# VHH binders against UPF0159 protein Ta1429, part 10

Target 1, 206 residues: UPF0159 protein Ta1429, of Thermoplasma acidophilum (q9hib2r271to476)
Amino acid sequence: EKVRLIKYSNEREEMQKVLALLMYPFAEDASGIISRIKAMELSEASAILERIRDLRKNRRMKVGRPFEAVNYVFEVTTNYGAFRDLQRHRFLSIVRKPLTVSYGFDVPPIIAKMPDLSEEYAEAMKDAERVYRIIKERYGAWIAQYAVPFAYRYPVVFTTNLAEATYFIELRSTPQAHFDLRDIAIRMYNEIKSVHPSLAGIIKFV

## First folded at step 3 (VHH)

Design g14 (from b12 with D100E Y101F G104P; framework vhh_8pnl_2)
Fold by ESMFold2-Fast, scan of step 3:
Structure g14 (fold): chain B 206 residues (1-206), chain A 121 residues (1-121)
Amino acid sequence: as target 1 above (206 residues)
Amino acid sequence: QGQLVESGGGLVQPGGSLRLSCADAGFTFSNYAMAWYRQAPGKERELVARIYSGGETNYADFVKGRFTISRDNAKSTLYLQMNSLKPEDTAMYYCATEGEFVWPSYEFDSWGQGTRVTVSA
């Protein structure tokens, strides 16, 4: 599966946490805020989040720090080229696998539209796999990874918070974004929306 | 903490004009985005126009070119200038603060009770 949501928390509890943090700068007593939040109805909490969404005029207006308190663990399988762009974001990479030929490869869309070039590209990948296998058997996976073309996919597990996920999804879901990262961004958005429909509303520019 | 009070509604002929006003009894007016909403009988409440604290405005497509939203922070008053009124503009018009809250109030938005606009021959 290209994108899998591994870990998330209950939405009502995450919403209460975000709202308490949003209220904190405007109150003298944290215990009073917590009591208020615990008594808040889900519909009231959702209305507040919708108002916050509406205040964001464009993607350059970041969501506030309280949204950093909502955490997700994702597994993403993508080619090394796309992964280089993914690494530019502030995701914490928990576990990485060495470069490998075991998860297939991606053909760039321009090449995929040209039958002759697409066939030649696939044959070049098969040739690289042969070299990879020879090196791996003789010198092990650590050395063999240097023979893996950047087109090959490998999985990475990373943790992100809702603020960082919003920044990534809004940046990478545009039609002009790298094709692999756009697909990943849309899938991440759909995963978050499926478990946290109210909180997903903060991801406005998808 | 404050209450929004709308005024300026009334009966007007098609093609006429009205100016709605919304006064804020509170003293945080300049910190909020402000909006005008409307609701006709049997219909959902809908956004008409919004103005942010910095002066940026947004309008619903059905009023673009006809309505103008403005604010006077010194007077804590929001306005909606309505020109070229149509029968379909007949509704209760509501003023609202948006996207913020006033501690320790439990309100995250403040709403007025509305002013009635009737466009009829």
Scores: ipSAE 0.000, ipTM 0.075, lowest interface PAE 23.1, mean pLDDT 77

Design g2 (from b12 with F27D N31D; framework vhh_8pnl_2)
Fold by ESMFold2-Fast, scan of step 3:
Structure g2 (fold): chain B 206 residues (1-206), chain A 121 residues (1-121)
Amino acid sequence: as target 1 above (206 residues)
Amino acid sequence: QGQLVESGGGLVQPGGSLRLSCADAGDTFSDYAMAWYRQAPGKERELVARIYSGGETNYADFVKGRFTISRDNAKSTLYLQMNSLKPEDTAMYYCATEGDYVWGSYEFDSWGQGTRVTVSA
């Protein structure tokens, strides 16, 4: 599929880490907090996170820096136009491959509505694939990428934290957001929720 | 050492039902995602069902609608309710605790020794 969660850690440990960091500014030292958090039951930790969720009234109220401690690595396969929008968000360690023809292409919506142009578009893409293969064989993938049309999909690996993921998901899941980015945001939310159901609760405005 | 002990396997006719149990002697049961895997003779071990610490479940397509995974945190026990059993379900069934997911693989905290399920006409 288009969005894959590649790396994440145990939810209880991530919750303990977030709660310790949330308590730290109000405590005399870190050691007492860590001991208390380790003794906390999962249900109690989840209840505290739900209260934090309830205190956020709108997207302007950020989740806070302690949530930056929860990290995720995603692989997203998308076209170049969506990638340009995605990279405007401040995700850490964005790593991409040279552009390639191996993952298919998307037909722009305006062209998809015109049957004759849609067919010609697909044929032009296949012609570009042939040129790409010739250049790649002779000059390698990094030079061949210049022959890849913007319509082609390719995988991007990036790291993010729960605070940035919350910001991205809440901003890009709105009906007014670009469709491809909205789809990516919702899929990222569902991936996080599937592995971290309690922590995903902090992503309130989806 | 392993802390997981499976039970509930046996011989059953096609269309029958079995309930597998996995008891965790440790005190961290509620902290981990738990899963049932199976291994048929001559085949690789494959995921049957997973339940995350928060209660969300995931099923392999070949058991969807027939099997139900559940957990009882108070008893530190994982269950697999198996209905409408087929000869293809014949395998050793293993309980596992799952840790971090890294680069496409779960890190396993522990495995049980398995319980045998045979579906024979």
Scores: ipSAE 0.000, ipTM 0.234, lowest interface PAE 14.0, mean pLDDT 80

Design g6 (from b12 with T97R F108Y S110Y; framework vhh_8pnl_2)
Fold by ESMFold2-Fast, scan of step 3:
Structure g6 (fold): chain B 206 residues (1-206), chain A 121 residues (1-121)
Amino acid sequence: as target 1 above (206 residues)
Amino acid sequence: QGQLVESGGGLVQPGGSLRLSCADAGFTFSNYAMAWYRQAPGKERELVARIYSGGETNYADFVKGRFTISRDNAKSTLYLQMNSLKPEDTAMYYCAREGDYVWGSYEYDYWGQGTRVTVSA
């Protein structure tokens, strides 16, 4: 629900694409690469990825440009504050709706631990919802969005590649990372791992 | 690319059981979602059960509690254990390897030849 993998391609075909790009600088011509890759068994391709995983000793050693060719489309539903931090990464937003009150809101953990403050917070959100509905009725959703507090959730569709996903996941999955971004990073990792178990192996520092 | 080969079909009495198998000759089996479909005479081909590469399963409502899908990645084989069979389960059963996942659905990728299941007295 919070992170949903919308589009991905067959793992074998994505692996073939990565291997073609990895071999290209060392080949005499493109036809030799094509023949080699078509003949390559999945087990051989997976072994190459495991070797690449083993060669990366820390997060500063990037996975390389060939992994930028593996693409994913995600839908992330999170509060606007967390989304602003997420957008600092090289993810390309495909489509965004106006900010809305339709998907609920998040109570910050520090506020959630204090029952009196949590109740006041929820009441403030309900007040904002009333203002939002009045503005939306009179001026439409795009103007009404300016009345929506950063705590409210909304869905955003974005595209990323395996290299950028690796960077984001390894950076944001640490225990010290912002709680919302850490949750998104772990969910993104689990989605990729579920559909691309061999390629997900390149995401080493989770 | 390898070819999927279904087996295990046959004639059974209502309430009986059968175990279907689907073998993939290739080495790509472990990285695909695999599914069982069926097609009865005069009806559309319909999804029976799906198993994802990670082992998660999904079943059509009409077989929940009666059928179990499983996979053996080391043997590149997909299974469907069918229990409490009913006359309406009579159909050709096909296994499929599904391709791209788009908006909650796998696209058709690869179909086998099918194996016939007949449930009658």
Scores: ipSAE 0.000, ipTM 0.225, lowest interface PAE 13.8, mean pLDDT 79

Design g7 (from b12 with G99S S105T Y106F F108Y; framework vhh_8pnl_2)
Fold by ESMFold2-Fast, scan of step 3:
Structure g7 (fold): chain B 206 residues (1-206), chain A 121 residues (1-121)
Amino acid sequence: as target 1 above (206 residues)
Amino acid sequence: QGQLVESGGGLVQPGGSLRLSCADAGFTFSNYAMAWYRQAPGKERELVARIYSGGETNYADFVKGRFTISRDNAKSTLYLQMNSLKPEDTAMYYCATESDYVWGTFEYDSWGQGTRVTVSA
């Protein structure tokens, strides 16, 4: 599985939290707002979020700070090259394992369309895997990781909030984005949408 | 904080040579794989060459036979010897450390500021 949503909170509670924070600048204190929001029907809350979505005219209009209160923990299994690009997003808190050959590898699309090169690429990967296993047996996984080509996949766990997830998904789901990151962005969007269908609506430009 | 400082860039004519240097003030230089990346205007950053802690090297196909990466662990310095330079090599060149693992929020603390290489007749 390329993208797994490991941790998330109940959508209704997250929506109530976001709406309370959105109302805060327009009210005298937080306690009155929170009691009002808790009495709100889910359909009413969803309608308010839909209205907020409609107010964003383009990707440059960022979602507000209240959406930073919604948190997600993801595990992404991707090649090292894509990981290098993923970690450029400074908002992420990232924990990874040593590079490994246990999760397979990705063939770049241009090479995958050329049968001769695709075959040679796969053979090069198999050769590297043999070297990796020899080094791992002799020196352990942390040293063996240096034999792992960038094409091999490995798992990375990171945390993000909904505002940063929106930024990442909208930026990286464009046709011009690196194809590996576009795939990850779309899968992250689908994972969020599956557990938080109302909150996922704020991710407009996918 | 860990800082990488690139130097050695400049203007050369096609067929010329340059040697880039990357100095690291950190005590951990010898523990990590090191790499040179480049980025031309309007393009994505791409790997040019990598050298592992044990001295093994990898090169992008477009520089094989022309560029040589090396390291001096005693001086905490990474080098890129660039021969037979072509106009297509014009870019900002960056050095980077490749960590054994990432702890917490990842930032650009393992990347240098870059050094500019221009290849023009």
Scores: ipSAE 0.000, ipTM 0.078, lowest interface PAE 20.2, mean pLDDT 77

Design g8 (framework vhh_8pnl_2)
Fold by ESMFold2-Fast, scan of step 3:
Structure g8 (fold): chain B 206 residues (1-206), chain A 120 residues (1-120)
Amino acid sequence: as target 1 above (206 residues)
Amino acid sequence: QGQLVESGGGLVQPGGSLRLSCADAGFTFSNYAMAWYRQAPGKERELVARIYSGGETNYADFVKGRFTISRDNAKSTLYLQMNSLKPEDTAMYYCATEDYVWGSYEFDSWGQGTRVTVSA
């Protein structure tokens, strides 16, 4: 699977946390806010989040800091070129593996549409795999990674909060974005939506 | 903010010159290949010039010797110096960041474009 959501918390509890943080600047007593939020129905909480969604007119208007309190851990398997741009985002706790040939490779869309070039591309990848295996056997995986073409995929685990996830998804899901990053952004959106349908509503411009 | 912004387009006479600029408001500019594309009315978007992170350049045959692409990584700005402009150069000009995935270029992001009109 290209994108897997491997850690998330209960949606009701995350919504309560976001709402408490949203209300905090308007009250001096945090305990009073906590009591009110704990008693709130899920439907009432969802309605408040929808109103917040409606206030954002475009993707340059960031979601508020309270949404930084909701965290997700993802595993993404993608090529090195896409990974370089993925790591430009301020994701937390990035854990990398050496580049490898074990997860296959991506054929650029323009080459994939041209049968002769696609076949030649695949043969070049096979040649690179042979070189990789020789280097890996003699010098280990860390040195062998330098023989891996950027087209090859490898897994990365990272943590993101909902505010950063919203920024990434809205920026990278545009039709003009790098194909691999657009695909990752859409898959991340679908994973968040599957576990947190109410909170996913804040991700507006997909 | 996190968006490419083109500027410098305008109306010029044949033989004139224009300098286009593309500002990268929030991206990690220096790690990417950058390109200028253009799109004339009713036609597909086509590559004009590309510059790699190391400064190497590539030009479409129809602009070779007339246009010069350059980048200023410290200012996160891409330039296209257009000399000896022809009516055929009339188009919307777009800036793009591009990742080189082994064997091909993929668009990473686009700007809104800047219009260049070369008068009859």
Scores: ipSAE 0.000, ipTM 0.086, lowest interface PAE 20.2, mean pLDDT 77

Design g9 (framework vhh_8pnl_2)
Fold by ESMFold2-Fast, scan of step 3:
Structure g9 (fold): chain B 206 residues (1-206), chain A 122 residues (1-122)
Amino acid sequence: as target 1 above (206 residues)
Amino acid sequence: QGQLVESGGGLVQPGGSLRLSCADAGFTFSNYAMAWYRQAPGKERELVARIYSGGETNYADFVKGRFTISRDNAKSTLYLQMNSLKPEDTAMYYCATEGDYVWGSYPEFDSWGQGTRVTVSA
């Protein structure tokens, strides 16, 4: 499974935006807040975010609405079964292609443990690819998708915000979560952390 | 810099043959579709041949009957056998795993190699 962070904004600017929104209820005017926040050192901003992290005692305590202002676009390549579970989460938008055979397939763990069944499974996938190709050439990809077994991976692009991402990652990174979703959640966390190390600190229960 | 490494390019006369190889040094690609692309100077990168994880193949019309794509999953290596080469085949050749899709844009692949140069000239 692949997880790619396709679109994100500059961390300093996103931190300034979040902090301005956090301060707004306690200030007389927005212009004064913006000027103060823009002059703030990155280390000071990071310390404020870390204090907010420390105040969350468990994942049921949601991050505040200001964190909804930080937006991400992800591409996730996963099998259809895992994708159905992913769709249950409240992402801002989801865009996908027809199901396809171009991204490989996952062998169920129970089948992978049995050499004879594993080989037969691979041959069934090879046969499905042949049928897919024939249908695609005659009728196009949207009709051919009906020949694609659920084991095949396909890419999905979705948008999310830092608050929704925090909820998803904390819920799905637990040992009790389905393995595929746990892997996706951890990879999403690592992608956010790589570009926004300070903001990623709000994702506490991973 | 990608994990895929192309090799086998060179200078050859019209009617000659070359075999290109694409080795995956960083990960196994056995369950992914793989493709060869080429880009001639001043032109867009174009699909030459594709091979699916199950072994089914697709070829661009301009190479059908002359080129053969194959894979060795145990060695994580993709091949392109090029026969009856023409001056029009002169290009940088790239291998790629199939199938990244950037939101609302052209497909982007997981991994691209550095390319290997093929020149067909007397």
Scores: ipSAE 0.000, ipTM 0.145, lowest interface PAE 17.4, mean pLDDT 77

Design k1 (from a4 with V29F S31D N32Y; framework vhh_3k1k_2)
Fold by ESMFold2-Fast, scan of step 3:
Structure k1 (fold): chain B 206 residues (1-206), chain A 122 residues (1-122)
Amino acid sequence: as target 1 above (206 residues)
Amino acid sequence: QVQLVESGGALVQPGGSLRLSCAASGFTFSDYYMRWYRQAPGKEREWVAGISGSGGSTSYEDSVKGRFTISRDDARNTVYLQMNSLKPEDTAVYYCATDEYSSGWYEGFDYWGQGTQVTVSS
């Protein structure tokens, strides 16, 4: 799977947390807010979220800081170029497995335009795979990773929050956005929507 | 080698329905995320819907949510867009698109079909 959501929390509890943070500056005390929010039906909570969505008139208007409290851990399988672009989006932490040949490789665009060079590139990748498999069998994956060219795809785990995910998804899912991260952005949106259909509503400009 | 061919576009009256098809060839279809885009005359191209290679996840542009449904038939290498409750503002050329999952290295290798015209009469 190219994009997997591997950690998330119960939607009702996350919504209650966001609503409590949103209401706190306007309330006399926290206990009253907590009691009201715990008694709130999901439909009432969703209506508040929809009002917040309506207040954002364009993607440059960020969602509020309370949405930073909703956290997600994703695993994305991608090449080095896409990984470099992901790092621009201020994800909290990034951890990867050892580099591997199991997920295929991507041909750089300049090389892909030259049929003879593209074939030579593919042969070099096959050579690297042979070396990788020999080292992996004898010494394990962490040592074998030194034989893996950066063109190979590898799984990367990173953490994000709903506010940052909203920014990333809205920026990278538009038709005029650079295609480099569009597929990743749309898959992340689908994953969030599959587990948090109400909270995903804050992601307005997809 | 990769080819996408859209079909099903037609002239329909407001409130009508259409199903668009996109026949894919030249790649392992089930491994690819598939997307629909549209472009109205004089407007920028707009993303409409997407479906994952697993078929387990779908996504939609807000203006079409509840009216359009994207689906796929991996045995037939075809992705579909079922459009219901059509409005004049849905008038556009509809495009099927796909690219590699790690698209950063494949700039310029996004694959687009020729498009199919949908006209909703007012």
Scores: ipSAE 0.000, ipTM 0.117, lowest interface PAE 17.3, mean pLDDT 77

Design k3 (from a4 with T98R S103E E107D G108S; framework vhh_3k1k_2)
Fold by ESMFold2-Fast, scan of step 3:
Structure k3 (fold): chain B 206 residues (1-206), chain A 122 residues (1-122)
Amino acid sequence: as target 1 above (206 residues)
Amino acid sequence: QVQLVESGGALVQPGGSLRLSCAASGFTVSSNYMRWYRQAPGKEREWVAGISGSGGSTSYEDSVKGRFTISRDDARNTVYLQMNSLKPEDTAVYYCARDEYSEGWYDSFDYWGQGTQVTVSS
């Protein structure tokens, strides 16, 4: 897959953690907060998150630091150019491997619209892939990576939190964003929503 | 523990057909890019075909395109190579390999099977 959610925690426990952190600065007494949160029904917790969602009027109003406590590990398979843009976001951990040709390549939209260039581009990619495989078999992946064009996809594992994911998804899911980043942002949103449907509600501007 | 076991290699006449199997254990083939390679005596190891974990997209070396078909059976955790219109030049030991990059928390090193011998002659 292009985006794969590798690691996440139980939604009820993550929601309880976020709500406890949201209440903490305003507590009259620290005693009882954890007990109150643990006794809270899922529907009640979801209603509170929906109210928080409604208070955000635009992307500039951040979701707040308590949502940094919800963590995700993603694997994204994308071309080197898109990865350069992902690097501009300060994700907590990024694990990279040598560039590879095993996951296909992306044709830039402007080139895809020009039949002559599209055909030449595909031929160049095909030739580079053959060279890569010969070098890899003789000298290994670390040397072969230097034959890989920027158009080829490769997997990157990174960690993020719900606040950072909200910022990235809302920024990069707009029509003005590059297609590759927009596609990644939408897929990340869908992955989060599939495992954490209540928490995903905080991602408002998708 | 990762294991790849190839089978199906045999002596076959030019123009004949043969199907190779690669049984995997210790990981799921639907989560990894799987490949077939071959190596003839005195030659370098050559990539033959590949199938992606995501969507099962296939790719082939030009010399085998249209003659060979790679496929997988996710329920049996097995990858296949159907070889048609075999030529003497296809004579080699055929190897199944898992891509160096795992989709998930498995070992990231390439794993190779023991190989299976295919001989095409009169």
Scores: ipSAE 0.000, ipTM 0.081, lowest interface PAE 21.2, mean pLDDT 77

Design k4 (from a4, 19 letters changed; framework vhh_8fcz_2)
Fold by ESMFold2-Fast, scan of step 3:
Structure k4 (fold): chain B 206 residues (1-206), chain A 122 residues (1-122)
Amino acid sequence: as target 1 above (206 residues)
Amino acid sequence: QVQLVESGGGLVQPGGSLRLSCAASGFTVSSNYMNWVRQPPGKGLEWVSGISGSGGSTTYADSVEGRFTIIRDNDKKMVYLQMTSLKTEDTAVYYCATDEYSSGWYEGFDYEGQGTQVTVSS
């Protein structure tokens, strides 16, 4: 699958953590915050998050630092060209394998609509795969990766927090963004929303 | 399963030397291509050096060529990385790896679990 959410925490606990951090500058003591948060109904917590959402008029107005405390680990499988753009974002702990031919390749959309050119494209990829296998046999995968066209897919694992994810998703989900990154951004949003529906509400400009 | 255990890291001053060791187990025959890769603090993994199963072919990243030497002793099932003229940029956790990278160390986000820490600082 193109985007997998492989690690996240319980939503109620993450919401309580964010709300405690939001309240901290305005509190007289930490024990008062803890008691307040424990007594808070889900509807009250959601109302606070909605007020934060409403205060952001556009993507230039960042979510606050408390949202950096909510962490996710993603695996993304995409072509190398899209990955080069993805890695420009401040995601921590990017772990990747050498470029490989094992996960298939993407045919550019314009070529995919032309059967004869699509067939020629596939043959060129097959030729590159032959060269890759010869080099890998003799020199290993790290050298062989230089024979892998940018069209081939491979997985990367990275960590992010909710504030950074919000920035990435809002920037890259626009209609003007490169289509590969837009697809990744929307899938990441859907994964976050599926596990943290209340917290996902702060991702406003999708 | 293949098990790789790294050792030999430590604190060293710029210009110093260290020898890293990788003890391989779980092999019926020691003939696979072996690599050293590293992860500097806050950065992704970067490939450093590789050696063929016979030891007849070695390769190096441009940043370490002439300073590092990869060696293997198949009788002892050991792979070594001899590091000389160390620079602050060489500070990283160093991992021994095969080309498959199907072991847990590469799939995980926790870089401290396996590997050996090299710190180059004055």
Scores: ipSAE 0.000, ipTM 0.112, lowest interface PAE 21.9, mean pLDDT 76

Design k5 (framework vhh_4orz_3)
Fold by ESMFold2-Fast, scan of step 3:
Structure k5 (fold): chain B 206 residues (1-206), chain A 121 residues (1-121)
Amino acid sequence: as target 1 above (206 residues)
Amino acid sequence: EVQLVESGGGLVQAGGSLRLFCAASGFTVSSNYMAWLRQAPGKRREWVALITSGGSTDYADSVKDRFTISRDNAKNTVSLQMNSLKPEDTAIYFCATDEYSSGWYEGFDYWGQGTQVTVSS
């Protein structure tokens, strides 16, 4: 699976938390705000979030800091090149295993469209796998990772929040030549939307 | 190679309409983020409208409900329909795309030469 959402919280509770944080600067008592919000129906809370969504006129208008309180843990299986680009975004933490050949590799679309070049690419990958296996048997996986071409996929676990996820998805969901990041962004959006359909509404520019 | 060519600009009276066109070569507009930006003399470039691969559109507050961005996939073009034009809409209009995103950087990789729009009072 290219993108898996492995940890998230209940949507109603996350919505209540975001609304409480949005109201906090305008009130003296946090517990009073929370009590009022907890009594709110999901439909009522969703209407407020839709209003907040409508106030964002373009993706340069960032979502507010209260949305940083909604947290997600993702596992993404992608090639090292895409992972390097993913690290440029402000995910709170990233955990990875040594690079490996166990999850296959990605052939760039331009190469995949050229039969001769595609065959040479596949042959180079098989050669790298042979070298990887030899080094792994003699020196272990952490040394063998240096023989793994950037085209090979490997799983990475990272944490993010709804504000950062929104920025990443809106930036990377556009059609561009770097298809790997676009695919990841769209899959992350769909994962968030499947568990948090109301909160996913803040992700406007997809 | 990627090229963008704008057309459709001109002189128009306040309250009038113009349609701008962006012809793309070297890539497919249906698979690209496309934007219209404008720059008036002595001012910074400002974003005006955008359309995503999924067809979602967005507009700057200054042009909302007056401008409409659309794609013609068969002709590989993006257009900007501008209605109820105001003198403050006077600017050079550029179409742009970001073929390769560069992390948090909000730049555009490809720009056209631009087309002049002048709105007289």
Scores: ipSAE 0.000, ipTM 0.089, lowest interface PAE 20.4, mean pLDDT 76

Design k6 (framework vhh_8pnl_2)
Fold by ESMFold2-Fast, scan of step 3:
Structure k6 (fold): chain B 206 residues (1-206), chain A 121 residues (1-121)
Amino acid sequence: as target 1 above (206 residues)
Amino acid sequence: QGQLVESGGGLVQPGGSLRLSCADAGFTVSSNYMAWYRQAPGKERELVARIYSGGSTNYADFVKGRFTISRDNAKSTLYLQMNSLKPEDTAMYYCATDEYSSGWYEGFDYWGQGTRVTVSA
């Protein structure tokens, strides 16, 4: 699976946490916040999130720090080019396996359009797989990774929060973004929305 | 996006020498894994020489003893010194970085546009 949401928390609890942090600067004391959270209806919480969504007029208007408290763990399986682009978003905490041939490869778009060149490209990749397997058998996976072409996919695990996810998704879901990252951004949005439909509403520009 | 820029190619006679350079303003050359590749007319791209972040080097069998890869950290420039050139060395030469070695830090392009070397009498 290209994008997999591995870890997330209960939405009601995450919403209560975000709302408590949003109220904190205006509270006379912390005990008042606890009382407010206990008394808050889901409909009231949803209305507050919708107001915050409506106040954001464009991607430059960032969501506030309270949304950094909502955390997600994702696994993304993608080619090395897309992985490099993900790394440019230094806000992501990243863990990966050695480069491998086990997850297939992507054919560059210009080459994929040309049948003869696409066939030759696929054959070259299969040749690289043969070399990889020989090196892996003799020297192990960590040395064999240096024989893996950047067209090959591999899994990367990273953690992010709702504010950072909003920034990434809104930036990378645009038509001008590289296709691989746009696809990842849209899939991440759909994963978040599936588990946190109310909180996902803060991600406005997808 | 950053970019690697190769230079120093040209026409030389067999037995001649050339020094290729690879530089960028991003300083990715100074401490990263760097490599020289070449592609001869009608052939696949092949690895010529590499230098690891720690300074160790490795060469293809067909250039051992003739080519030397080196780095000038003060100038942020990678070099390939090519001696005893043969017609078989005629190719477009490319500078590249290992995405694994630089992948955790900078978002620069990983391949240069190349510099042409022609060895002909």
Scores: ipSAE 0.000, ipTM 0.081, lowest interface PAE 21.0, mean pLDDT 76

